# Ledger of designs, part 19: VHH binders against Methionine synthase reductase (mtrr-1)

Target 1, 246 residues: Methionine synthase reductase (mtrr-1), of Caenorhabditis elegans (q17574r271to516)
Amino acid sequence: TKPFEVLVVSAEFVTDPFSKKIKTKRMITVDFGDHAAELQYEPGDAIYFCVPNPALEVNFILKRCGVLDIADQQCELSINPKTEKINAQIPGHVHKITTLRHMFTTCLDIRRAPGRPLIRVLAESTSDPNEKRRLLELCSAQGMKDFTDFVRTPGLSLADMLFAFPNVKPPVDRLIELLPRLIPRPYSMSSYENRKARLIYSEMEFPATDGRRHSRKGLATDWLNSLRIGDKVQVLGKEPARFRLP
Short names: E, the ipSAE of ESMFold2; O, the ipSAE of OpenDDE; V2, 0.75 times the mean of E and O plus 0.25 times the DockQ between their complexes.

## First folded at step 7 (VHH)

Design d6 (from c1 with Y32W Y113T; framework vhh_ozoralizumab_d1; at its last look DockQ between E and O 0.01; V2 from the best seeds 0.00; counts 0 for: pae E 14.5 > 2, unsure alone 62.7 < 65, placed apart)
Fold by ESMFold2, look of step 7:
Structure d6 (fold): chain B 246 residues (1-246), chain A 126 residues (1-126)
Amino acid sequence: as target 1 above (246 residues)
Amino acid sequence: EVQLVESGGGLVQPGGSLRLSCAASGFTFSDWAMYWVRQAPGKGLEWVSEISWSGGRTKYPDSVKGRFTISRDNAKNTLYLQMNSLRPEDTAVYYCAAPSDEYLWQYLFSGETDYRGQGTLVTVSS
């Protein structure tokens, strides 16, 4: 597929952003420019945004791996000749020649909860015996319930795990091998007129009642909220999804 | 769901001491490193201390090292912060944090998240 660039021409609230009891809604309008002639977009179709991972989270992960100082250095991926895997290949979602910053910013999903193979690598990457014991337990067959309850259901990211286990310093090549592909995020067009698409998306936070409640915003929502008029963003072309009646 | 309840704040004169507590529930407390963070009026959140799950390792920024001591009691699911030699610049709302509290640590790294939570207010003034 081939990403193309569109221009943000408006960003506004469509509901009261200060009400704690109603869902906050925002509207973004993007200008397809000359790309409109190449695409058959209709209202109800989705635009897929190539949402970058947040720079602070990328830097935190790369620093913990000990490679932040070379993050912008070009590197070439290769298959470890001593791997135990039969048919080892470079993952298709990772560029063969790129930088670590590009890989972790645009190619790898760092927000999805780590799978048990990645947790095993974290366990192998710490000298703290208590951290190692807990991480091994989480990736064991005996620890399946704890893994579900403590990692998958809460949605802990790689950065959360590294924060929780401060002595873990994983090899960056193992992270590249095991992290999944960062997938573009779909948003439905509410209107399409004059080469411009309008998108409405919702932001909801649960208010605190007694004590403190964890509030959650997603990666794409935070990024969309940061967009300003004049920003250029990357999107993927897509076939029309479906027609709907009100 | 994760619950963290801070207490022990108050008004203290410069040079005084306070001990903060954090009652934790909704997760296996003894499996996680824990943190104290603070937010001064009009400022973002900043690190104050961290402690490993066993309590065997601690870390402090230079601004509080030697004055603050983090500790934990895993049998009681409780985190503590002993604050000595308090200064006016220590005035802030103090929060305990767990890594499973994704909202709070994302705020620490991104700065784009709305403040939400109770915390415990520490005021250091004469």
Scores: ipSAE 0.000, ipTM 0.128, lowest interface PAE 14.5, mean pLDDT 71
Fold by OpenDDE, look of step 7:
Structure d6 (fold): chain B 246 residues (1-246), chain A 126 residues (1-126)
Amino acid sequence: as target 1 above (246 residues)
Amino acid sequence: EVQLVESGGGLVQPGGSLRLSCAASGFTFSDWAMYWVRQAPGKGLEWVSEISWSGGRTKYPDSVKGRFTISRDNAKNTLYLQMNSLRPEDTAVYYCAAPSDEYLWQYLFSGETDYRGQGTLVTVSS
């Protein structure tokens, strides 16, 4: 259940991309190459794409953390010896030897709505008393409804939160600790033949709202749209238990 | 190396017909969706047709729908465009393209390069 490389061999619209009446659908074909022999796909099976986070969004977050200038420096992660957490460990989804950019691009889900623990960290990372107050409200028991209505339900990303609270400067180590694992995205195969899998997907877009200043495309949709013929991408053949969607 | 060679262009009167061909080489033709695009004088690149790898799906913009027909012969690695009821506004250099649709659109709208030939000129004039 380790990722392997496949080749993008086609990408096409299955609906009229200029039509405003119908939702745009696209079909992508990938070639499993030598890996096809090991794969025993059945009708209805899904392919899991290892989707990276957008570079611009990663840069934005790293900049707010004040570490963009060292984002590409190789580093080794270690546990803080002064930690009060029992059995503290480096998350399994984070490489011990890596770069900040790599971690935030491929390992951490920056699009998932921040949980209350992360919101608390954000509250602790601002010098603005009003921001702090609001963030503390959102992560409090009393603020559960507000958290649900304004953060979780709209699906605000970490970037959205940082935009909403411009004075928040979160520590990068805490983000690494609290951000969930970036998991592969499943797509049902419409067909599997001659070591090639085809999948159809609909474009996803999240409109601007109170907590999201700008419209945003879905992580996977945007990434799939960026694929070119000849690109090599990482996929999982089957869903490992650890990659289950929350 | 991907190579696309367009042919079949020429001068036709309004209402006339032409059939364009594109010979493809350097890649597995049958695995790729294919496109025709055109560029009129002084205008940007315009998408005019799309066909899936198998030929089972075809798409057209409203500007050519009902008049143009894209087809392919995977055994011959050839893409075709039958153009009927030609209009002066159809005058353009026509290109065969083999990018992903998104790559094609990116080229159309952002100016990036794609796989296409040198094109064939179609002139519709009285």
Scores: ipSAE 0.000, ipTM 0.224, lowest interface PAE 12.2, mean pLDDT 84
ESMFold2 (binder alone), look of step 7: mean pLDDT 77; pTM 0.781

## First folded at step 9 (VHH)

Design k1 (from c1 with T28D; framework vhh_ozoralizumab_d1; at its last look DockQ between E and O 0.48; V2 from the best seeds 0.00; counts 0 for: pae E 15.5 > 2, unsure alone 62.2 < 65)
Fold by ESMFold2, look of step 9:
Formats: sequence, C-alpha cells, structure tokens
Structure k1 (fold): chain B 246 residues (1-246), chain A 126 residues (1-126)
Amino acid sequence: as target 1 above (246 residues)
Amino acid sequence: EVQLVESGGGLVQPGGSLRLSCAASGFDFSDYAMYWVRQAPGKGLEWVSEISWSGGRTKYPDSVKGRFTISRDNAKNTLYLQMNSLRPEDTAVYYCAAPSDEYLWQYLFSGEYDYRGQGTLVTVSS
C-alpha cells in the first residue's frame, strides 16, 4: 500500500482545552481529493497517518552524521527486499530517488530506543575510548541489565543517545540500514462524506509510575495538535498489514 | 492511567469454544478501534482481530477467519473475542490492544516494553 497526500481543511477543539473537568478532545477534517473515488470508507474505519519525525531531531541526527549540508540533495536508493529494513519498497533491481531529509523525516523511526545492533554501530563510530567502552558494554551480553535500565526503560531515542555520547558520528548508511520503519498511526473516523473525513482524538498521557518519570505525550498527538488549515499530510489506505510483527 | 484487563482464558479441548473479555479504563474507549493480538510460547506477537470504534467493521487474518468473532460493548467499555472451533495452534497468551497513540501500539508490537497486565492464557489440548 502506497501513502497519498490529503489536505487539512479544519482543526479545532471539541472541548475546552483548559478545563480539568473534561478531557481535551480535538477534531480535524481532511480532504481526500482525487483519492476518494478509489477508496471506500465507513464511519469507524481507521485512517493511518504517516506522522513525520520532528525536524529538530532530524537535523540534529543528520548534522551528527556529517550530512546535513547535503540532506536535500537527491540520492538513489536500492532496496534489498529480503531484509525489509528499508521503508521504500522497490524491487531490488529498481532504484528510487529520494533525499536523506525525506528518509529521516518520513520513513525511518528515530524515536524507538536503539536496539543492540545499532548501539554497536554507535560504538564503532566514536574516537573517544570511554564512549566506545561504554557503548560496547551496553550491547554486550554482560551489559543486558544496563541496557534495560539505562536505554530501554527510560525510552531513550537515537537523538538522546547521540546527545549523551557527543563524539559519536555514525555513518548515515548504517542508520538507514538499521533503523526500523516509521509506522503509520491509526485514527478512527467519526464521519466521512463528500471526500472529507473527520476524526476526533483525545490527548492521552502515560504518567510515570509513582513519579519516577515525567508524563509523556506521543509523537502522533503532538503532531496532530500542530496541524493547521492548509497543511498537507500523508495517509495510508484502509487495509494495511502493518499490525503484525516481522 | 490507561488499563486493559484481559480475562476468560483457560484450558479447552480441540473444537471447543471460549470467550475472552477485555475491560478498558483510563481513556475514551468508544472513540478507538480495538485489537486482539496473541503470543504463542517462544514466538512473537500475532495480530488476531480488529474492530472499529462503533463495532460496524471487523477484520481477521485467514488463520482465524470464520472461527473468531470480535465484538465490543461501548456502554460497558468492554471488548470481546468469541473463539470457536479452537485448534492446538491457537494456544497463546491473548492481549487486547488500543493503539490510540504510538506508546501503547508501538510497545505492544515492538516487544520492547512491559505493558501492564498479564494477558489471558488460552490452552487448547486434549
């Protein structure tokens, strides 16, 4: 299934955002335009938003890789279909033209905590011996508890890791290989008529247990709250197989 | 605090039936699509069913289509899975999921975060 672009035509509060009596609910309306004729949606069906990564985090990562100055240059992508690690699904003999900014903004998940193979690449990408030793410990069998306690449980992103290890300069091609796909986010439609879909969503927070961690809002909720009339957003068709693990 | 509490699992013979329930709290249950997923021992998570927020649309993978029925009661904030004609390969821990944002959905499908609750174990054996 291929993403397509829709237009935000309204965005408003459904409830008072400053009242503690009523949870904040927001409504957005998107216009499917020419794609409406090819799609059959009913109230209650999900729309899958391709939520972009925050520009500040993308720029920070690309700068650390030494490629921010060429982030908007077109480059050719070749995909190995057996690995399924590259988001743009093109047969391995067909090349797709894209940019590094597009890949890191819309295709790669930079918010999920790095797995141990990615941490190994970070260890190989620093000249600081203290950073290298620590990163090697985190990806070792001996360091499984530390990995859980200091990376996974706190939910550190790639950007957080790069901030904590300032001399790490990872090769961008290894990040493209190892970062997971950015997963579309489902939201149920409250109505669908005349090429336009309305959705109502609530802000939901996951507070830290007994105050150890601060409460968090998700990437998708913050992004939806930022949308304005006239914004263009990427969505996915209604029958994806994206709810399965590999 | 978002809570999903599964119940109704147990031991059944092949060909038997079982009904799972999921009590939801801490979010506006009637605004969201809901899912069942399962994890067989030593395997990853497998998607089992999806239902729209109104209950008007349901989806199933071929492995359970025709045997499992997802339903919901928005007045009771409860999700159900009726499982008929159970087979030994249906043995798994069953979880309900409410991917209203990426925290719940991402962690359940990534396998990298402990979500609250145990799920409910279904064992199909003679």
Scores: ipSAE 0.000, ipTM 0.156, lowest interface PAE 15.5, mean pLDDT 72
Fold by OpenDDE, look of step 9:
Structure k1 (fold): chain B 246 residues (1-246), chain A 126 residues (1-126)
Amino acid sequence: as target 1 above (246 residues)
Amino acid sequence: EVQLVESGGGLVQPGGSLRLSCAASGFDFSDYAMYWVRQAPGKGLEWVSEISWSGGRTKYPDSVKGRFTISRDNAKNTLYLQMNSLRPEDTAVYYCAAPSDEYLWQYLFSGEYDYRGQGTLVTVSS
């Protein structure tokens, strides 16, 4: 199913946002408008928000790739005819004709911890021998424990990695190839009536670690926090099966 | 820090039953839908069950529908999976998953187990 647009009709804190002792909770209400008749939501269903990556983070990555200046130019993706990959194909979550900014904003998950293949690409994309050595360690069989302890367990993002290794300049095409799909985020509806769905969410925060110098909020948390009355947002219908493994 | 600790796995005969538990901490458990996923030997990760924040709605794939029941106790921050009529094909490591950028979708999509619990092994064998 294709995403459709809904309208934010309320957005408010339900707890004291200034309290350091109480976790911040916020309530969002969205109006499904004409789509309500088709959706047939039941109490307890989830809204799947198409959450975009933060613009600043996207810009940071694109800049490191050296392609920020062409980020908004239309491009056509194609498979390298010399690829040795069996059944090579353009991922379904990536449009053939698109922009780099669009892909990195709406299609690619830049917040998930990079896998070992991506770490290898990063290792190959740095001119700093110390960075290269460390990155190669992380993606080596011998470095499995280090990879787990320093990358996977703390959940370092691509941006975290690029920040930690400032001389890495990854090729954008390899990032597009190796980054996972950005998946809509589900939020349970607290109520659904009169074409309006209400949801309550708690802020998710990720603490500073060795590889993440500063704490950050989750992708969806930041995005939801940015919503205001009158905003139009993209959502998927219930049960986007394609985003779940059978 | 978000923590998920699964328990209750073991060896069971075909047709038998098990009840899994997942102790959650480090986030407001009652605000989020929760999930069970499993990974069988040599296979990819499979979604097994979903429950809404209140417990009012549950979802199952056809593979386990009618046999498995997901439930939760928000007061105890605990997720449960009652597994009845177990089959050999249910043999897997079972994980609970919470909805976050680093947790849920890593569990369900990446095939990697970033921020995962240890899981609990369920073996169905005669």
Scores: ipSAE 0.037, ipTM 0.507, lowest interface PAE 3.2, mean pLDDT 84
ESMFold2 (binder alone), look of step 9: mean pLDDT 77; pTM 0.781

Design k2 (from c1 with S30D; framework vhh_ozoralizumab_d1; at its last look DockQ between E and O 0.17; V2 from the best seeds 0.00; counts 0 for: pae E 18.3 > 2, unsure alone 60.7 < 65, grease 25.8 > 24.2, placed apart)
Fold by OpenDDE, look of step 9:
Structure k2 (fold): chain B 246 residues (1-246), chain A 126 residues (1-126)
Amino acid sequence: as target 1 above (246 residues)
Amino acid sequence: EVQLVESGGGLVQPGGSLRLSCAASGFTFDDYAMYWVRQAPGKGLEWVSEISWSGGRTKYPDSVKGRFTISRDNAKNTLYLQMNSLRPEDTAVYYCAAPSDEYLWQYLFSGEYDYRGQGTLVTVSS
């Protein structure tokens, strides 16, 4: 199913946003418009928002790759004919003709903790021997515990990694290859009536860690917090089954 | 700190029943859908049940549909899994899992989960 556009018709705090003791909750209402007729939502169903990556973070990554100046140029992706990968394919979530900015904004999950293969790429992309050593440790069999403790468990993002290792300049094509698919985020509907879905969400914050110097809010949290009445947003009508385990 | 503590596992005969519990803490339990997943020996993580934040919607894979029932008590921050008609192939460590804002679908797809406990072993054997 293809994403479709809905209209934000309300956005408000349901708790005191200034309270430090109470977790902030916000209520968003979206109007499905003409699409409502095709949607058979049941109580408790989820709405799936197509949440984009933050522009600043995308720019940061693209800059580190040395391709920020061409980020908005149309490019065509192709498979390296010399690849030894069996059944090499362009990922379905990436359009053949696109821009780097578009890919990193809407197609690639830059917030998920990098896997060991990506860490290896980062290790190979630094001119600093100390960085290289540490990154190689993290992606080595011997460094599995360190990888788990310092990268996976705390949920470091690609940006976190790049910030922690300032001399790393990864090749953008390898990032495109290895970064996971950016997936729509589900939020349970508290109500659905008159073509409108209401959802309530709590802000999620990721605390500072050794690898993440500053706390940040979740991708969807930040994005939802930025929504205002009148905004048009992309959503999926039903659960994308392909994103679940069989 | 998010904590999930599973309990209720054990040895059961084929056709038997077990009820698993998961005590959740460290997050707003009723804001999130919750999941049961399992890992059989030598196999990857398998999703076995999902329940919406309110408990109004539940989902199951075909492998357990009609046999397993997921439920939750938001007042107690507890997730349950009633397992009936158990089969040897249901033998696994069962985990309660909670998603994060960022990684829910990625983890589901990859066979990982944001938060899960130590699990509880369910052994179905004659």
Scores: ipSAE 0.039, ipTM 0.490, lowest interface PAE 3.3, mean pLDDT 84
Fold by ESMFold2, look of step 9:
Structure k2 (fold): chain B 246 residues (1-246), chain A 126 residues (1-126)
Amino acid sequence: as target 1 above (246 residues)
Amino acid sequence: EVQLVESGGGLVQPGGSLRLSCAASGFTFDDYAMYWVRQAPGKGLEWVSEISWSGGRTKYPDSVKGRFTISRDNAKNTLYLQMNSLRPEDTAVYYCAAPSDEYLWQYLFSGEYDYRGQGTLVTVSS
């Protein structure tokens, strides 16, 4: 399904933003414009936002890979002939002709906790013996408890791992091969009338934990909170019938 | 090189139980979400269950929710499906599946799976 643009026409608080007793709720209204004529939505249906990764995190990752200065140059992706990973082809969620900035901003999930193959690449990408030892432990079978307790459960991102391991400089092509696809995020409409959808959402927050030094809100929540009247955002419409299993 | 081998199927009366197993090799089993799918005679594939790579998240369609339980043992590279309260409409060949992409939305609804086994037949009849 191709994304299409919708227009933000309102954004405001629904609950008191300073009350600790009530989870903060916010509302946005988006205008489907011409796309509304082709769609039938009802309250409770989901719309899928194409939420970009934060520019600061993308820049940090690309700088650590040594490629920030060429991030906007067009490139064509190809399969590394030496790879032995399952499905040795360009993932379908990464465009064949693109830029590094576009890939890391819109195509690759940099917030999902790294899997153990990615942690192994991080271990291979540092000359610091303490970092290498720890990263190898996290991706070992014997280190499953530590991986769960200190990476998966706290929800550490790639950027969090790179911050914690400052001497790791991963090859950008290995990140492109191993990072998951960034998927659109569903939000239920509370109302839909006259081409406009209203969405009410609660804030998600990731508090500071061991290994993550500052609390943060979820990717989609921070992005939704940043939207202003007049912004255009990318969405996927309702699920096509062929998304059902055969 | 990637191998998935299902077992544990058989003939069972309605209301009975079976436990299916899937032995995995040739890839890092711990890195992937795993799935059970089934194919009834003359029909297409139907999603039956999913489990996250660590086992911390499971998901079922309404048709089997409460009757089937997916689990995994990452130390043994083995996926399981406990099937209780079996009905004649559960008759199918059951496959375990391993997509190469950790994102589930696109692959679950498109029916795209990079790998699956040869299947194990479950027959539920009087």
Scores: ipSAE 0.000, ipTM 0.105, lowest interface PAE 18.3, mean pLDDT 72
ESMFold2 (binder alone), look of step 9: mean pLDDT 76; pTM 0.769

Design k3 (from c1 with S110E; framework vhh_ozoralizumab_d1; at its last look DockQ between E and O 0.06; V2 from the best seeds 0.00; counts 0 for: pae E 17.8 > 2, unsure alone 59.5 < 65, grease 29.9 > 24.2, SAP .732 > .668, placed apart)
Fold by ESMFold2, look of step 9:
Structure k3 (fold): chain B 246 residues (1-246), chain A 126 residues (1-126)
Amino acid sequence: as target 1 above (246 residues)
Amino acid sequence: EVQLVESGGGLVQPGGSLRLSCAASGFTFSDYAMYWVRQAPGKGLEWVSEISWSGGRTKYPDSVKGRFTISRDNAKNTLYLQMNSLRPEDTAVYYCAAPSDEYLWQYLFEGEYDYRGQGTLVTVSS
């Protein structure tokens, strides 16, 4: 199925947004418009939002890779047919399918904590001996406890890692290969009437986050909170059921 | 070619235990999260467990939490599901699965499990 656009027609707080002791809920209403005739929804069904990564984080990562100045230039991508992983060449003269900005904004999950293979690439991408030593330890068998305690459990993103290791300049093609794919985010509809869907979601997300993460509310919640009446958002109307893309 | 081969199913009385295995080949097993899913007769697929690529994080739905334990041995490319305190409602064909990646020029909104196993039948009956 293909994504389609819906229109934001209201956005309201359901509880006091300034009380830290009460879980705050936000209510968004989206209008399916003419697409409603093609879909049948009931309360409780999920709508899937195509949530973009924040522009500031994308720009920071692309700048660190040394490719921000060509981020809007078209580029060609290929997939390794055996592993189904992607590889990239940033061409100077070939036809381009997409842009680096589009890939990092829409296609790649930059918020999921890096795995050990990605951390090894970061270690290989710094000239600072102290950074290299620490990153190699985090991706080694002997460093598994430190990796769990300081990367996985706190949920540090790629941007957090790059901020902590300022001399790391990773190759963008390795990031494209190793970053997970960005998955549409599901939200249950609380009501659906007259082509409009109402979504209620909680803003409290991470009681274990202590200032090391850039978001206490998460990517999708922060993005939903930023929506205004009249905004158009891209959605997927039904949960994907296939295990393979054709 | 990705291959997932489940084994260890069988007939078990209520309250019994069973351990399932999944032999993986054709991909770098240690790079991927792995899942167990099941399909009861006449019903759709149900997620029953998830394990991170290193084995350090596991997750279960409430229906099996405390009774099922997922684990992996990355040196042997093998995924396991220990099922204890089995109930008749656990009767199903059990599959191991891995997620697939998608081409970068497409949204990942259609990304799904890389469901390649034949499944192994678990029957819980008196």
Scores: ipSAE 0.000, ipTM 0.105, lowest interface PAE 17.8, mean pLDDT 72
Fold by OpenDDE, look of step 9:
Structure k3 (fold): chain B 246 residues (1-246), chain A 126 residues (1-126)
Amino acid sequence: as target 1 above (246 residues)
Amino acid sequence: EVQLVESGGGLVQPGGSLRLSCAASGFTFSDYAMYWVRQAPGKGLEWVSEISWSGGRTKYPDSVKGRFTISRDNAKNTLYLQMNSLRPEDTAVYYCAAPSDEYLWQYLFEGEYDYRGQGTLVTVSS
């Protein structure tokens, strides 16, 4: 199923946004418009928002890759004919003809903690021997515990990694290859009536850690917080089966 | 820090029943859908059950549908899994799993979950 557009018709705080004692909750209402007729939602169903990556982080990553200046240039992806990967193919979530900015904004999850293969690429992409050593440790068999403790558990993003290792300049093609697919985020509907779905969400925050210099809010949290009445957003009407375990 | 602590596992005869519990802390439990997943020996993670934030909607794979019942007590920050008519193929470590804003579907797709405990072993054997 393809995403479709819905209209934000309300966006408000449910709790005191200035309170430090209570977690901030916000309520969003979206109008499905003509699409409502095709959608049979029930109480407890979720709406799946197509959440884009933050522009600043995308720019940061593209800059570190040295390709920010061509980020909006149309390009065609192709498989390296010298690849040894069996049945190598362009990921389904990436269009053959696209832009780097588009891919990193809407197709690739730059917030997910890099896996060991990606960390290896980062290790190979730094001119700093200390960075290389540490990154190699993290992606080594011996470094599994460190990887888990310092990268996976705290949920460091690609940007976090790049901040932590300032001399790393990863090749953009390898990032495209190894970054996971950016997937829509589900939010349970608190109500659905008159073509409108209401959802309430709590802000998700990730605290500062050794590898994350500053606290940040979740991808969807930031994006949802940015929504205003009148905004048009892309959603999936039903749960994408492909994103679930069988 | 998000913590999930599973309990209730054990050895049971085929056809028997178990009730698993998961104590959640470190996040607003009532705001999130929760999951039970399991990992059998030599196999990957398998989704077992889902419950919406309010408890109003539940989902099951065909493999456990009609036998397993997921429920939650938001006041107690506890997730439950009632397992009836247990079969040898249900033998696995069972995990309570919570999504995050960042990684929910990616983890699901990859056979992982954002937050899960140490699990509780369920062994179904005659």
Scores: ipSAE 0.240, ipTM 0.622, lowest interface PAE 1.9, mean pLDDT 86
ESMFold2 (binder alone), look of step 9: mean pLDDT 76; pTM 0.775

